# Miniprotein binders against Uncharacterized protein AF_1993, part 5

Target 1, 103 residues: Uncharacterized protein AF_1993, of Archaeoglobus fulgidus (o28286)
Amino acid sequence: NYYYEANYDKELVAYDEGVFNDRVHFTSELLGPGTYRIIAGGTGIVEDIEIIDRSGNVVAKHEDTTNLLYGSSNSFVVRVNYAPPNPGEEYEATIEIYRYVEK
Key: E = the ipSAE of ESMFold2; O = the ipSAE of OpenDDE; V2 = 0.75 times the mean of E and O plus 0.25 times the DockQ between their complexes.

## First folded at step 3 (miniprotein)

Design q2 (from a6 with K26R R42Y E53K E57T; at its last look DockQ between E and O 0.83; V2 from the best seeds 0.00; counts 0 for: pae E 2.1 > 1.5)
Fold by ESMFold2, look of step 3:
Structure q2 (fold): chain B 103 residues (1-103), chain A 93 residues (1-93)
Amino acid sequence: as target 1 above (103 residues)
Amino acid sequence: SKVRITIKIEADSPEEAKKLLEEILRIALELARKLGITVRYYIKIEDGTIEIKITVTAEDEETAKEFAERIEELAKELAEKLGLEVEIEIEVE
């Protein structure tokens, strides 16, 4: 992502990892307005990345990416839904969220 | 009331395409702040293009449409100045 990385620094605002064998959710703290990079990974399936507003409503859902460049003029929460690649199979789930700040 | 504007920028000139993206977002966010309008955006970079999907939420549909059309006008003006080709779509949701 040369276009965005050249003019902004990244600030890590969320990180987690774990090993699971069932469906799990990751839910971030409330994030302020701004532009973010959301990277969901591991050896399992990332089913979607959801954007939740301050009132608890899902306002966006991204089912086709694990590396999302997203922004908002309001505060929001990120929720990532993971599933095992096969029923009961052990997998790793990871999440990294960076906030872009002006250099 | 929600309006979506999709801006697709040809990235043959990556520095200028980035300048266009940044200026569009800066002005959209400033207008949103002044008018109490919520904007959300998703940026996708693929195969030499930059695609920006901006969702505008306002109390009434005409306000959201006018805001989106103003962003369209800005994007076209800046693209011309920067020598960039853009494709813009506006959809009322």
Scores: ipSAE 0.437, ipTM 0.767, lowest interface PAE 2.1, mean pLDDT 84
Fold by OpenDDE base, look of step 3:
Structure q2 (fold): chain B 103 residues (1-103), chain A 93 residues (1-93)
Amino acid sequence: as target 1 above (103 residues)
Amino acid sequence: SKVRITIKIEADSPEEAKKLLEEILRIALELARKLGITVRYYIKIEDGTIEIKITVTAEDEETAKEFAERIEELAKELAEKLGLEVEIEIEVE
């Protein structure tokens, strides 16, 4: 999103990557209130991005998305689920989470 | 109780739409803090279009509805002031 890129600095708060051949998931640390860009990529399939509250409840689920601009007044956890493009096929999974901070 | 408000902003000038977005979010978050309720949102920004889906969670439905209505009113007022077109939908979940 040009707007946020132009008007905010990005603070990387989570990053991970790996090569897998089965379904895997990434679970972030507890993120504080704010606006975040969640970028799930790689050669695998991003099944969904789940937003989980501090109590462990899934409060939002976004499917068919690799780039999510999400904000919350409460702390939350991000869980991204990946799957191989074909059964047993090796794939790369990447996750980047940035917190936007006003310039 | 959850209430979802979807705001779609269309503007020839992306700058004005951005202003509206920021103001809506600022006030929404402020109001949420005051009311002790949770606000979550995701934003889609494309050329000339901004879509905000805000979900408010409160212990009582009335509070959630009131919040949503206030945001709706705010969005309409600001949009009018900025000469922007907005589409707003409120859903009770």
Scores: ipSAE 0.377, ipTM 0.734, lowest interface PAE 0.8, mean pLDDT 88
ESMFold2 (binder alone), look of step 3: mean pLDDT 78; pTM 0.724

## First folded at step 5 (miniprotein)

Design s1 (from a6 with I27L)
Amino acid sequence: SKVRITIKIEADSPEEAKKLLEEILKLALELARKLGITVRYRIKIEDGTIEIEITVEAEDEETAKEFAERIEELAKELAEKLGLEVEIEIEVE
ESMFold2 (binder alone), alone request of step 5: mean pLDDT 77; pTM 0.727

Design s10 (from a6 with E61P)
Amino acid sequence: SKVRITIKIEADSPEEAKKLLEEILKIALELARKLGITVRYRIKIEDGTIEIEITVEAEDPETAKEFAERIEELAKELAEKLGLEVEIEIEVE
ESMFold2 (binder alone), alone request of step 5: mean pLDDT 78; pTM 0.730

Design s11 (from a6 with D47N T49K)
Amino acid sequence: SKVRITIKIEADSPEEAKKLLEEILKIALELARKLGITVRYRIKIENGKIEIEITVEAEDEETAKEFAERIEELAKELAEKLGLEVEIEIEVE
ESMFold2 (binder alone), alone request of step 5: mean pLDDT 77; pTM 0.719

Design s12 (from a6 with A58G E59L D60S E61P A64V)
Amino acid sequence: SKVRITIKIEADSPEEAKKLLEEILKIALELARKLGITVRYRIKIEDGTIEIEITVEGLSPETVKEFAERIEELAKELAEKLGLEVEIEIEVE
ESMFold2 (binder alone), alone request of step 5: mean pLDDT 75; pTM 0.698

Design s13 (from a6 with E61P T63V K65R E69K R70K E73Q K76R L78I E80D K81Q L82M)
Amino acid sequence: SKVRITIKIEADSPEEAKKLLEEILKIALELARKLGITVRYRIKIEDGTIEIEITVEAEDPEVAREFAKKIEQLAREIADQMGLEVEIEIEVE
ESMFold2 (binder alone), alone request of step 5: mean pLDDT 79; pTM 0.751

Design s14 (from a6 with L84V E85K E89T)
Amino acid sequence: SKVRITIKIEADSPEEAKKLLEEILKIALELARKLGITVRYRIKIEDGTIEIEITVEAEDEETAKEFAERIEELAKELAEKLGVKVEITIEVE
ESMFold2 (binder alone), alone request of step 5: mean pLDDT 79; pTM 0.744

Design s17 (from a6 with I27L V39I E59L E61P E77K)
Amino acid sequence: SKVRITIKIEADSPEEAKKLLEEILKLALELARKLGITIRYRIKIEDGTIEIEITVEALDPETAKEFAERIEELAKKLAEKLGLEVEIEIEVE
ESMFold2 (binder alone), alone request of step 5: mean pLDDT 77; pTM 0.732

Design s18 (from a6 with A17V I27F D47N T49K V56I E61P A68L)
Amino acid sequence: SKVRITIKIEADSPEEVKKLLEEILKFALELARKLGITVRYRIKIENGKIEIEITIEAEDPETAKEFLERIEELAKELAEKLGLEVEIEIEVE
ESMFold2 (binder alone), alone request of step 5: mean pLDDT 75; pTM 0.697

Design s2 (from a6 with I27F)
Amino acid sequence: SKVRITIKIEADSPEEAKKLLEEILKFALELARKLGITVRYRIKIEDGTIEIEITVEAEDEETAKEFAERIEELAKELAEKLGLEVEIEIEVE
ESMFold2 (binder alone), alone request of step 5: mean pLDDT 79; pTM 0.752

Design s3 (from a6 with I24L I27M)
Amino acid sequence: SKVRITIKIEADSPEEAKKLLEELLKMALELARKLGITVRYRIKIEDGTIEIEITVEAEDEETAKEFAERIEELAKELAEKLGLEVEIEIEVE
ESMFold2 (binder alone), alone request of step 5: mean pLDDT 78; pTM 0.743

Design s4 (from a6 with E77K)
Amino acid sequence: SKVRITIKIEADSPEEAKKLLEEILKIALELARKLGITVRYRIKIEDGTIEIEITVEAEDEETAKEFAERIEELAKKLAEKLGLEVEIEIEVE
ESMFold2 (binder alone), alone request of step 5: mean pLDDT 77; pTM 0.727

Design s6 (from a6 with A11G A17L)
Amino acid sequence: SKVRITIKIEGDSPEELKKLLEEILKIALELARKLGITVRYRIKIEDGTIEIEITVEAEDEETAKEFAERIEELAKELAEKLGLEVEIEIEVE
ESMFold2 (binder alone), alone request of step 5: mean pLDDT 79; pTM 0.740

Design s7 (from a6 with I54L V56I)
Amino acid sequence: SKVRITIKIEADSPEEAKKLLEEILKIALELARKLGITVRYRIKIEDGTIEIELTIEAEDEETAKEFAERIEELAKELAEKLGLEVEIEIEVE
ESMFold2 (binder alone), alone request of step 5: mean pLDDT 78; pTM 0.729

Design s8 (from a6 with V39I)
Amino acid sequence: SKVRITIKIEADSPEEAKKLLEEILKIALELARKLGITIRYRIKIEDGTIEIEITVEAEDEETAKEFAERIEELAKELAEKLGLEVEIEIEVE
ESMFold2 (binder alone), alone request of step 5: mean pLDDT 78; pTM 0.735

Design t1
Amino acid sequence: SKVVIVIVIEADSPEEAKKLLEEILKIALELARKLGITVRYRIKIEDGTIEIEIIVEAEDEETAKEFAERIEELAKELAEKLGLEVEIVIIVGSPEEILELIEKAYELARKLAEEK
ESMFold2 (binder alone), alone request of step 5: mean pLDDT 68; pTM 0.601

Design t2
Amino acid sequence: SKVVIVIVIEADSPEEAKKLLEEILKIALELARKLGITVRYRIKIEDGTIEIEIIVEAEDEETAKEFAERIEELAKELAEKLGLEVEIVIIVGEDPEEILELIEKAYELARKLAEEK
ESMFold2 (binder alone), alone request of step 5: mean pLDDT 69; pTM 0.619

Design t3
Amino acid sequence: SKVVIVIVIEADSPEEAKKLLEEILKIALELARKLGITVRYRIKIEDGTIEIEIIVEAEDEETAKEFAERIEELAKELAEKLGLEVEIVIIVSPEEILELIEKAYELARKLAEEK
ESMFold2 (binder alone), alone request of step 5: mean pLDDT 68; pTM 0.579

Design t4
Amino acid sequence: SKVVIAILIEADSPEEAKKLLEEILKIALELARKLGITVRYRIKIEDGTIEITIVVEAEDEETAKEFAERIEELAKELAEKLGLEVEILIVVGDPEEAEELLERALEEARKLAEEL
ESMFold2 (binder alone), alone request of step 5: mean pLDDT 68; pTM 0.609

Design t5
Amino acid sequence: SPEEIEKLLERAKEYAKELAEKLGIVVILIVIEADSPEEAKKLLEEILKIALELARKLGITVRYRIKIEDGTIEIVIVVEAEDEETAKEFAERIEELAKELAEKLGLEVEIEIEVE
ESMFold2 (binder alone), alone request of step 5: mean pLDDT 69; pTM 0.623

Design t6
Amino acid sequence: SPEEAEKLLERALEYAKELGIVVILITIEADSPEEAKKLLEEILKIALELARKLGITVRYRIKIEDGTIEITIVVEAEDEETAKEFAERIEELAKELAEKLGLEVEIEITVE
ESMFold2 (binder alone), alone request of step 5: mean pLDDT 69; pTM 0.590

## First folded at step 6 (miniprotein)

Design u1 (from a6, 15 letters changed; at its last look DockQ between E and O 0.88; V2 from the best seeds 0.77)
Fold by OpenDDE base, look of step 6:
Structure u1 (fold): chain B 103 residues (1-103), chain A 93 residues (1-93)
Amino acid sequence: as target 1 above (103 residues)
Amino acid sequence: SKVRITIKIEADSPEEAKKLLEEILKFALELARKLGITVRYRIKIEDGTIEIEITVEAEDPEVAREFAKKIEQLAREIADQMGVKVEITIEVE
């Protein structure tokens, strides 16, 4: 997003990648209040991006995106669920989470 | 009680739309802090349109409702001042 890139510093707060052949998930550390870009990539299927509150409750599910611009006034955890394109098929899963900080 | 406010911004100028977005978010966060409630939001930016989905939760349903109404009011006021079109939907969940 040009606007955010132009007006905000983007700080990488989480990154992971791997090769899998079964369903897996990535769970972030506790993220503080703010606006984040959550990018789930790779060759696998991104089933959904879950937002989990400090109590462990899933408060939101996003199934329609692999590039989510999300924010909260409270701390939260991101969980991304991946699946193989076909049963048992090897795939790559990547996750990048950036925090936007106003310049 | 959970309330979702969806604001779709259509502006001739991307800068105007983005300015409105920032003002809405700033106000929402400040109001939420003041009321001691949590606000979450998702932003979708596409060519010529910005959609903000704001979700607020409160123990008192009236608080959540009033929050949503204030967000709507602010969004409309600023949009009018800027000559930007907004479509606002409030949904109680």
Scores: ipSAE 0.790, ipTM 0.914, lowest interface PAE 0.4, mean pLDDT 92
Fold by ESMFold2, look of step 6:
Structure u1 (fold): chain B 103 residues (1-103), chain A 93 residues (1-93)
Amino acid sequence: as target 1 above (103 residues)
Amino acid sequence: SKVRITIKIEADSPEEAKKLLEEILKFALELARKLGITVRYRIKIEDGTIEIEITVEAEDPEVAREFAKKIEQLAREIADQMGVKVEITIEVE
């Protein structure tokens, strides 16, 4: 965080939230090249954060974090998969995506 | 062909680690532009350590391999000049 906060501004490029009781996913619009912070949250389970290329192929899958710092020299789509904490349980899902820009 | 380069940076200060990270990324992005290839990266920041995982995919396996070796060479040269410790691994998939 310190490494990017000192020299970069953050621009919010996606935000969403909702309440669900089944598995759902969030899919972003096509994001341009650059460095992004992807924060998935809520009261449910974030199963993974996937990176999808322009052709629709999943090129990366991150199951080890809900706060991902990721970048690409090409355009990509972010998809986040959510699940209820217990079968059929109502939960909140949230997503924030920031792009880092040079100051 | 995919090649993954993982660079773990240990530095005395966050500023040193950031400088090395930025030089590596600048070079990788410029080289990728010249070669017409896509580079993707993930950055992990943990207590005094920065890790960057750079993934390159190219049709020609030699291009991907050459890219990885040039990134490794640059990272080691700058790290040595700065007195910063690095651990670098290259994986071909």
Scores: ipSAE 0.673, ipTM 0.863, lowest interface PAE 1.1, mean pLDDT 88
ESMFold2 (binder alone), look of step 6: mean pLDDT 80; pTM 0.773

Design u2 (from u1 with V39I; at its last look DockQ between E and O 0.91; V2 from the best seeds 0.77)
Fold by OpenDDE base, look of step 6:
Structure u2 (fold): chain B 103 residues (1-103), chain A 93 residues (1-93)
Amino acid sequence: as target 1 above (103 residues)
Amino acid sequence: SKVRITIKIEADSPEEAKKLLEEILKFALELARKLGITIRYRIKIEDGTIEIEITVEAEDPEVAREFAKKIEQLAREIADQMGVKVEITIEVE
């Protein structure tokens, strides 16, 4: 997003990648309040992006995107669930989480 | 109680739409801090439109409702000042 790139510093707070042939998930560390860009990529299927509160409750699920601009006034955890395109098929899964900080 | 406020912004100028977005978020976050409640939000930016979905959870349903109403009020006021169009939906979940 041009606006955020132009007006905010983007800090990478989480990154992971791997090659898998079964369903896997990535769970972030606890993220502080703020606005984040969550990018789930690779050749696998991104089933959903879950937002989990500090109590461990899933408070939101996003199934319609792999590039989510999301924020919270409280701390939260991001969980991304991946699946192979076909059963047992090898695929790549990547996750990038950026925090936006106003310049 | 959970209340979802969805604000769709349509502006001739992308800068104006984004300015409104920032003002809404700033106010929402400040109000949430003041009330001691948590809000979450999702932002969708497409060509010519911005959609903000704010979810507020509060033990007192009245607090959640009033929060939503204040956000709506602010959004409309600023939008009017800027000559920007907004569509606002409030849903109780």
Scores: ipSAE 0.799, ipTM 0.917, lowest interface PAE 0.4, mean pLDDT 92
Fold by ESMFold2, look of step 6:
Structure u2 (fold): chain B 103 residues (1-103), chain A 93 residues (1-93)
Amino acid sequence: as target 1 above (103 residues)
Amino acid sequence: SKVRITIKIEADSPEEAKKLLEEILKFALELARKLGITIRYRIKIEDGTIEIEITVEAEDPEVAREFAKKIEQLAREIADQMGVKVEITIEVE
């Protein structure tokens, strides 16, 4: 969102892209505590964005957005689940994760 | 034990809505650190409205409840001082 972008510096902490025709997962490295913007994109279907704790448990699941503003007081992993828009259809999947810091 | 605190901030000034959000989050994170508990939060920003959902994870349900009460109390007090409207919902899971 423009409001949050205008008031904080952001640092790109993860980026990936690829072309697929099956369901795939993107899983981030362990992210430290903080506030993050998680942007899942491309031409495929983003089924959800999951938050995974250090023990490997899914602690949150977001099915209603591809642009998630999320944070934690503890470390966590982001997993994004992608699917083809039609069976077997080739699609692009992208992921960008930014960490926010005070200006 | 999990408690979810949802704070919807309605302001005529985006800067005042941001200020209240930042005060709430700063206090919540410091209190969580002092209590040794984990919090997670999702921020939703719409035209003229900011909503933050804070999820509290604590072994002791009384700790989670007291955390939520302190966050609500802070949010309402600062909102009143700033002239900003808030709606607060607390759900125990």
Scores: ipSAE 0.649, ipTM 0.865, lowest interface PAE 1.3, mean pLDDT 89
ESMFold2 (binder alone), look of step 6: mean pLDDT 81; pTM 0.784

Design u3 (from u1 with T38W; at its last look DockQ between E and O 0.92; V2 from the best seeds 0.72)
Fold by OpenDDE base, look of step 6:
Structure u3 (fold): chain B 103 residues (1-103), chain A 93 residues (1-93)
Amino acid sequence: as target 1 above (103 residues)
Amino acid sequence: SKVRITIKIEADSPEEAKKLLEEILKFALELARKLGIWVRYRIKIEDGTIEIEITVEAEDPEVAREFAKKIEQLAREIADQMGVKVEITIEVE
């Protein structure tokens, strides 16, 4: 984390937030090749972060993190799935996607 | 065919570990372009350790295997030069 912060500039390529009381998802625009930091936050449950290829296929699912450092040689889409902590409970969901650019 | 290469880097100097990471990724991306294949990766940077998970997909399983072998070879060579320890796992899916 520190290495990238020190040697790269972060370019915010996607940001969204909202308050919900049911399952929702955020789907990014098509991201070009590169290294990205994907941060899913809020008070809701982050079920997973999905990586989707240009054909619409889910090629990876990450359930073990809400702060994912991910890269690809091809274009891809990020999909983050959120859920309420308890059924019908209001929660906040946030998403930030940064692309790293070498200084 | 899908192949996953996991490289765990342990170095006394974080700068060396990070340098190795960059070299591996640079090579992987270059090789992927050359072969016309898609490479994706996940990076985990923790205090004193770096883990890189590289996934490659190719129609020809031999291409995927050769890619993985070249990545492993490069990683080990550079690691040896730097005096860095690496643990490499290759999984074929």
Scores: ipSAE 0.748, ipTM 0.904, lowest interface PAE 0.5, mean pLDDT 92
Fold by ESMFold2, look of step 6:
Structure u3 (fold): chain B 103 residues (1-103), chain A 93 residues (1-93)
Amino acid sequence: as target 1 above (103 residues)
Amino acid sequence: SKVRITIKIEADSPEEAKKLLEEILKFALELARKLGIWVRYRIKIEDGTIEIEITVEAEDPEVAREFAKKIEQLAREIADQMGVKVEITIEVE
């Protein structure tokens, strides 16, 4: 979104990629307070993007997007769950997480 | 205890909608820090509409509800000053 991008810098805080043929997940390090863009991609199915508190509890699940704009006043962890498009089929999974900072 | 505040912003320009969003978030985050409560938010931007879902988590349900009401009051006040339309829903979970 143009206005948000124009007024804030983005800092890449997590990146990963791989090739899989089964269900896998990506779990981030603990992220500090702030506003984040979470982009899950590749050729597989992104089942959900989960928000996990410091105690390990899942406090939110997002099944309706692979490009989530999300923020928090406290620390949290992101977990993205992937599945093959067909049973046993090879696929690529990618994850990018950016933090927005004021210019 | 959790309270969800959904604010749908309908403005004549994207800049007005974004300005109201930023004022709401600034206030919410400052108040959350002072009260030591956890605030989370998801922002959805779609054709002429910005929607923000704010989730307030506090041990005391009354604190969470009063927080939500303060956010609503601020949002309506600023929206009136800017001539921007808002729809606000508060849900106790």
Scores: ipSAE 0.573, ipTM 0.830, lowest interface PAE 1.5, mean pLDDT 88
ESMFold2 (binder alone), look of step 6: mean pLDDT 80; pTM 0.773

Design u4 (from u1 with T55F; at its last look DockQ between E and O 0.89; V2 from the best seeds 0.78)
Fold by ESMFold2, look of step 6:
Structure u4 (fold): chain B 103 residues (1-103), chain A 93 residues (1-93)
Amino acid sequence: as target 1 above (103 residues)
Amino acid sequence: SKVRITIKIEADSPEEAKKLLEEILKFALELARKLGITVRYRIKIEDGTIEIEIFVEAEDPEVAREFAKKIEQLAREIADQMGVKVEITIEVE
């Protein structure tokens, strides 16, 4: 729904990219309360997007999407796990995280 | 105690679905603040439907359950007033 996104400004709060040939993960800085769009990409496999609370507990695990619209009333960390598409194959991994802000 | 509330919104227009979603989220965040509990949510948007999953964890299981009940009651009341169809599932773990 483009209408939902058109009514909010998006602020890029995290971006990273790299080239790998083994399993790696990206871990964000501590994000404040709010609604976020988390986009994991590249040429490899995104195995999951995890949500980690301030105590270090994994409180959510999303294996069904690489473009997650998620929010919390408290601070949290995003961790994305990547794997090569085939064993030992070189791949790119990317992450973009936007915070949604009312205009 | 963990409770998951799934609300599937089927509306005549994306604008109506968004309006109901925003009312539900506003109420949920306000109630969570008053109760001193953390809520988390995931929003899925697909043609003509919006689904929101609301996750609440409270030390007292009754607090989590009452939170879910109040969210369900609000969602159904607003949906009825708007003429919007909702399907609500509450799961306790």
Scores: ipSAE 0.693, ipTM 0.864, lowest interface PAE 0.9, mean pLDDT 88
Fold by ESMFold2-Fast, scan of step 7:
Structure u4 (fold): chain B 103 residues (1-103), chain A 93 residues (1-93)
Amino acid sequence: as target 1 above (103 residues)
Amino acid sequence: SKVRITIKIEADSPEEAKKLLEEILKFALELARKLGITVRYRIKIEDGTIEIEIFVEAEDPEVAREFAKKIEQLAREIADQMGVKVEITIEVE
């Protein structure tokens, strides 16, 4: 993960957090074109990170990571889906989205 | 039409892999702008390998095909000039 951290500054463009006991999702504002790092954290299960286009279509679904390096030539929305570790168990969910900018 | 291009980069140094990645991405974004199409990409950095997946959607299948062909050609040319190993896979979805 050295390339972007070493050569680009990253600016926080979205943050949210909460405590839940059922399934929940966090949805970002519309993000402009560019390269982003999406970090889904907390003590819950991250089911996926979805990429949604301007028309509301899910164009990508990432089930294999909680730390996604992703970009687009057009604007898009990020949605992260969370679940409790066990049914009804309280958990923390966080989302951080950074945009990479040239140093 | 939808096309996925996967480029795996194996380089002796992180700097070489980074340079190739940046050149590929710069070219892809500029070509997408000229063609009026949308390009999306995911970058994965794992032990010894950098992988970039490029997704392109175009109403005209010929445009998507030509885009993928040009990306592959550029990636191979730059990798060859730099002495870097690349594995390129193109899949029509």
Scores: ipSAE 0.673, ipTM 0.832, lowest interface PAE 0.7, mean pLDDT 86
Fold by OpenDDE base, look of step 6:
Structure u4 (fold): chain B 103 residues (1-103), chain A 93 residues (1-93)
Amino acid sequence: as target 1 above (103 residues)
Amino acid sequence: SKVRITIKIEADSPEEAKKLLEEILKFALELARKLGITVRYRIKIEDGTIEIEIFVEAEDPEVAREFAKKIEQLAREIADQMGVKVEITIEVE
């Protein structure tokens, strides 16, 4: 997003990638309050992006995006669930999470 | 109680829309801290339009409701001052 790119610095807080042939998930470390860009990519299917609160409750599921601009006044965890495009098919999964910091 | 506030911003100037977004978020976060409640939000920025979904949770449903009303009031006031169009929906989950 141009606005955030122009007015904020992106701080990479999480990154991972791998090749898999079954369902997997990435779970971030606890993220502090703030606005984040969550980007899930690769050749696999991103089933959903889950937001988990400090109590361990899933407070949101986003199934409609692989590039999510999300924020919270409290700490939270991000979980991204991946699946093979076809059963047993090898695929790549990538995750990038950036924290926006005002310039 | 859970309340969802959806604000759709349409402005002639994208800068104005973005400024309104920032003001809304600033107020929401400040109010949340004051009330000791959690606010979550999702932002969708398209060319010429901004949509923000604000999720508030509170033990007292009246707190959540009043929070939503204050956000709506602020958004409308600033929007009017800036000459920006806003569409606001409040839903109780």
Scores: ipSAE 0.787, ipTM 0.910, lowest interface PAE 0.4, mean pLDDT 92
ESMFold2 (binder alone), look of step 6: mean pLDDT 81; pTM 0.777

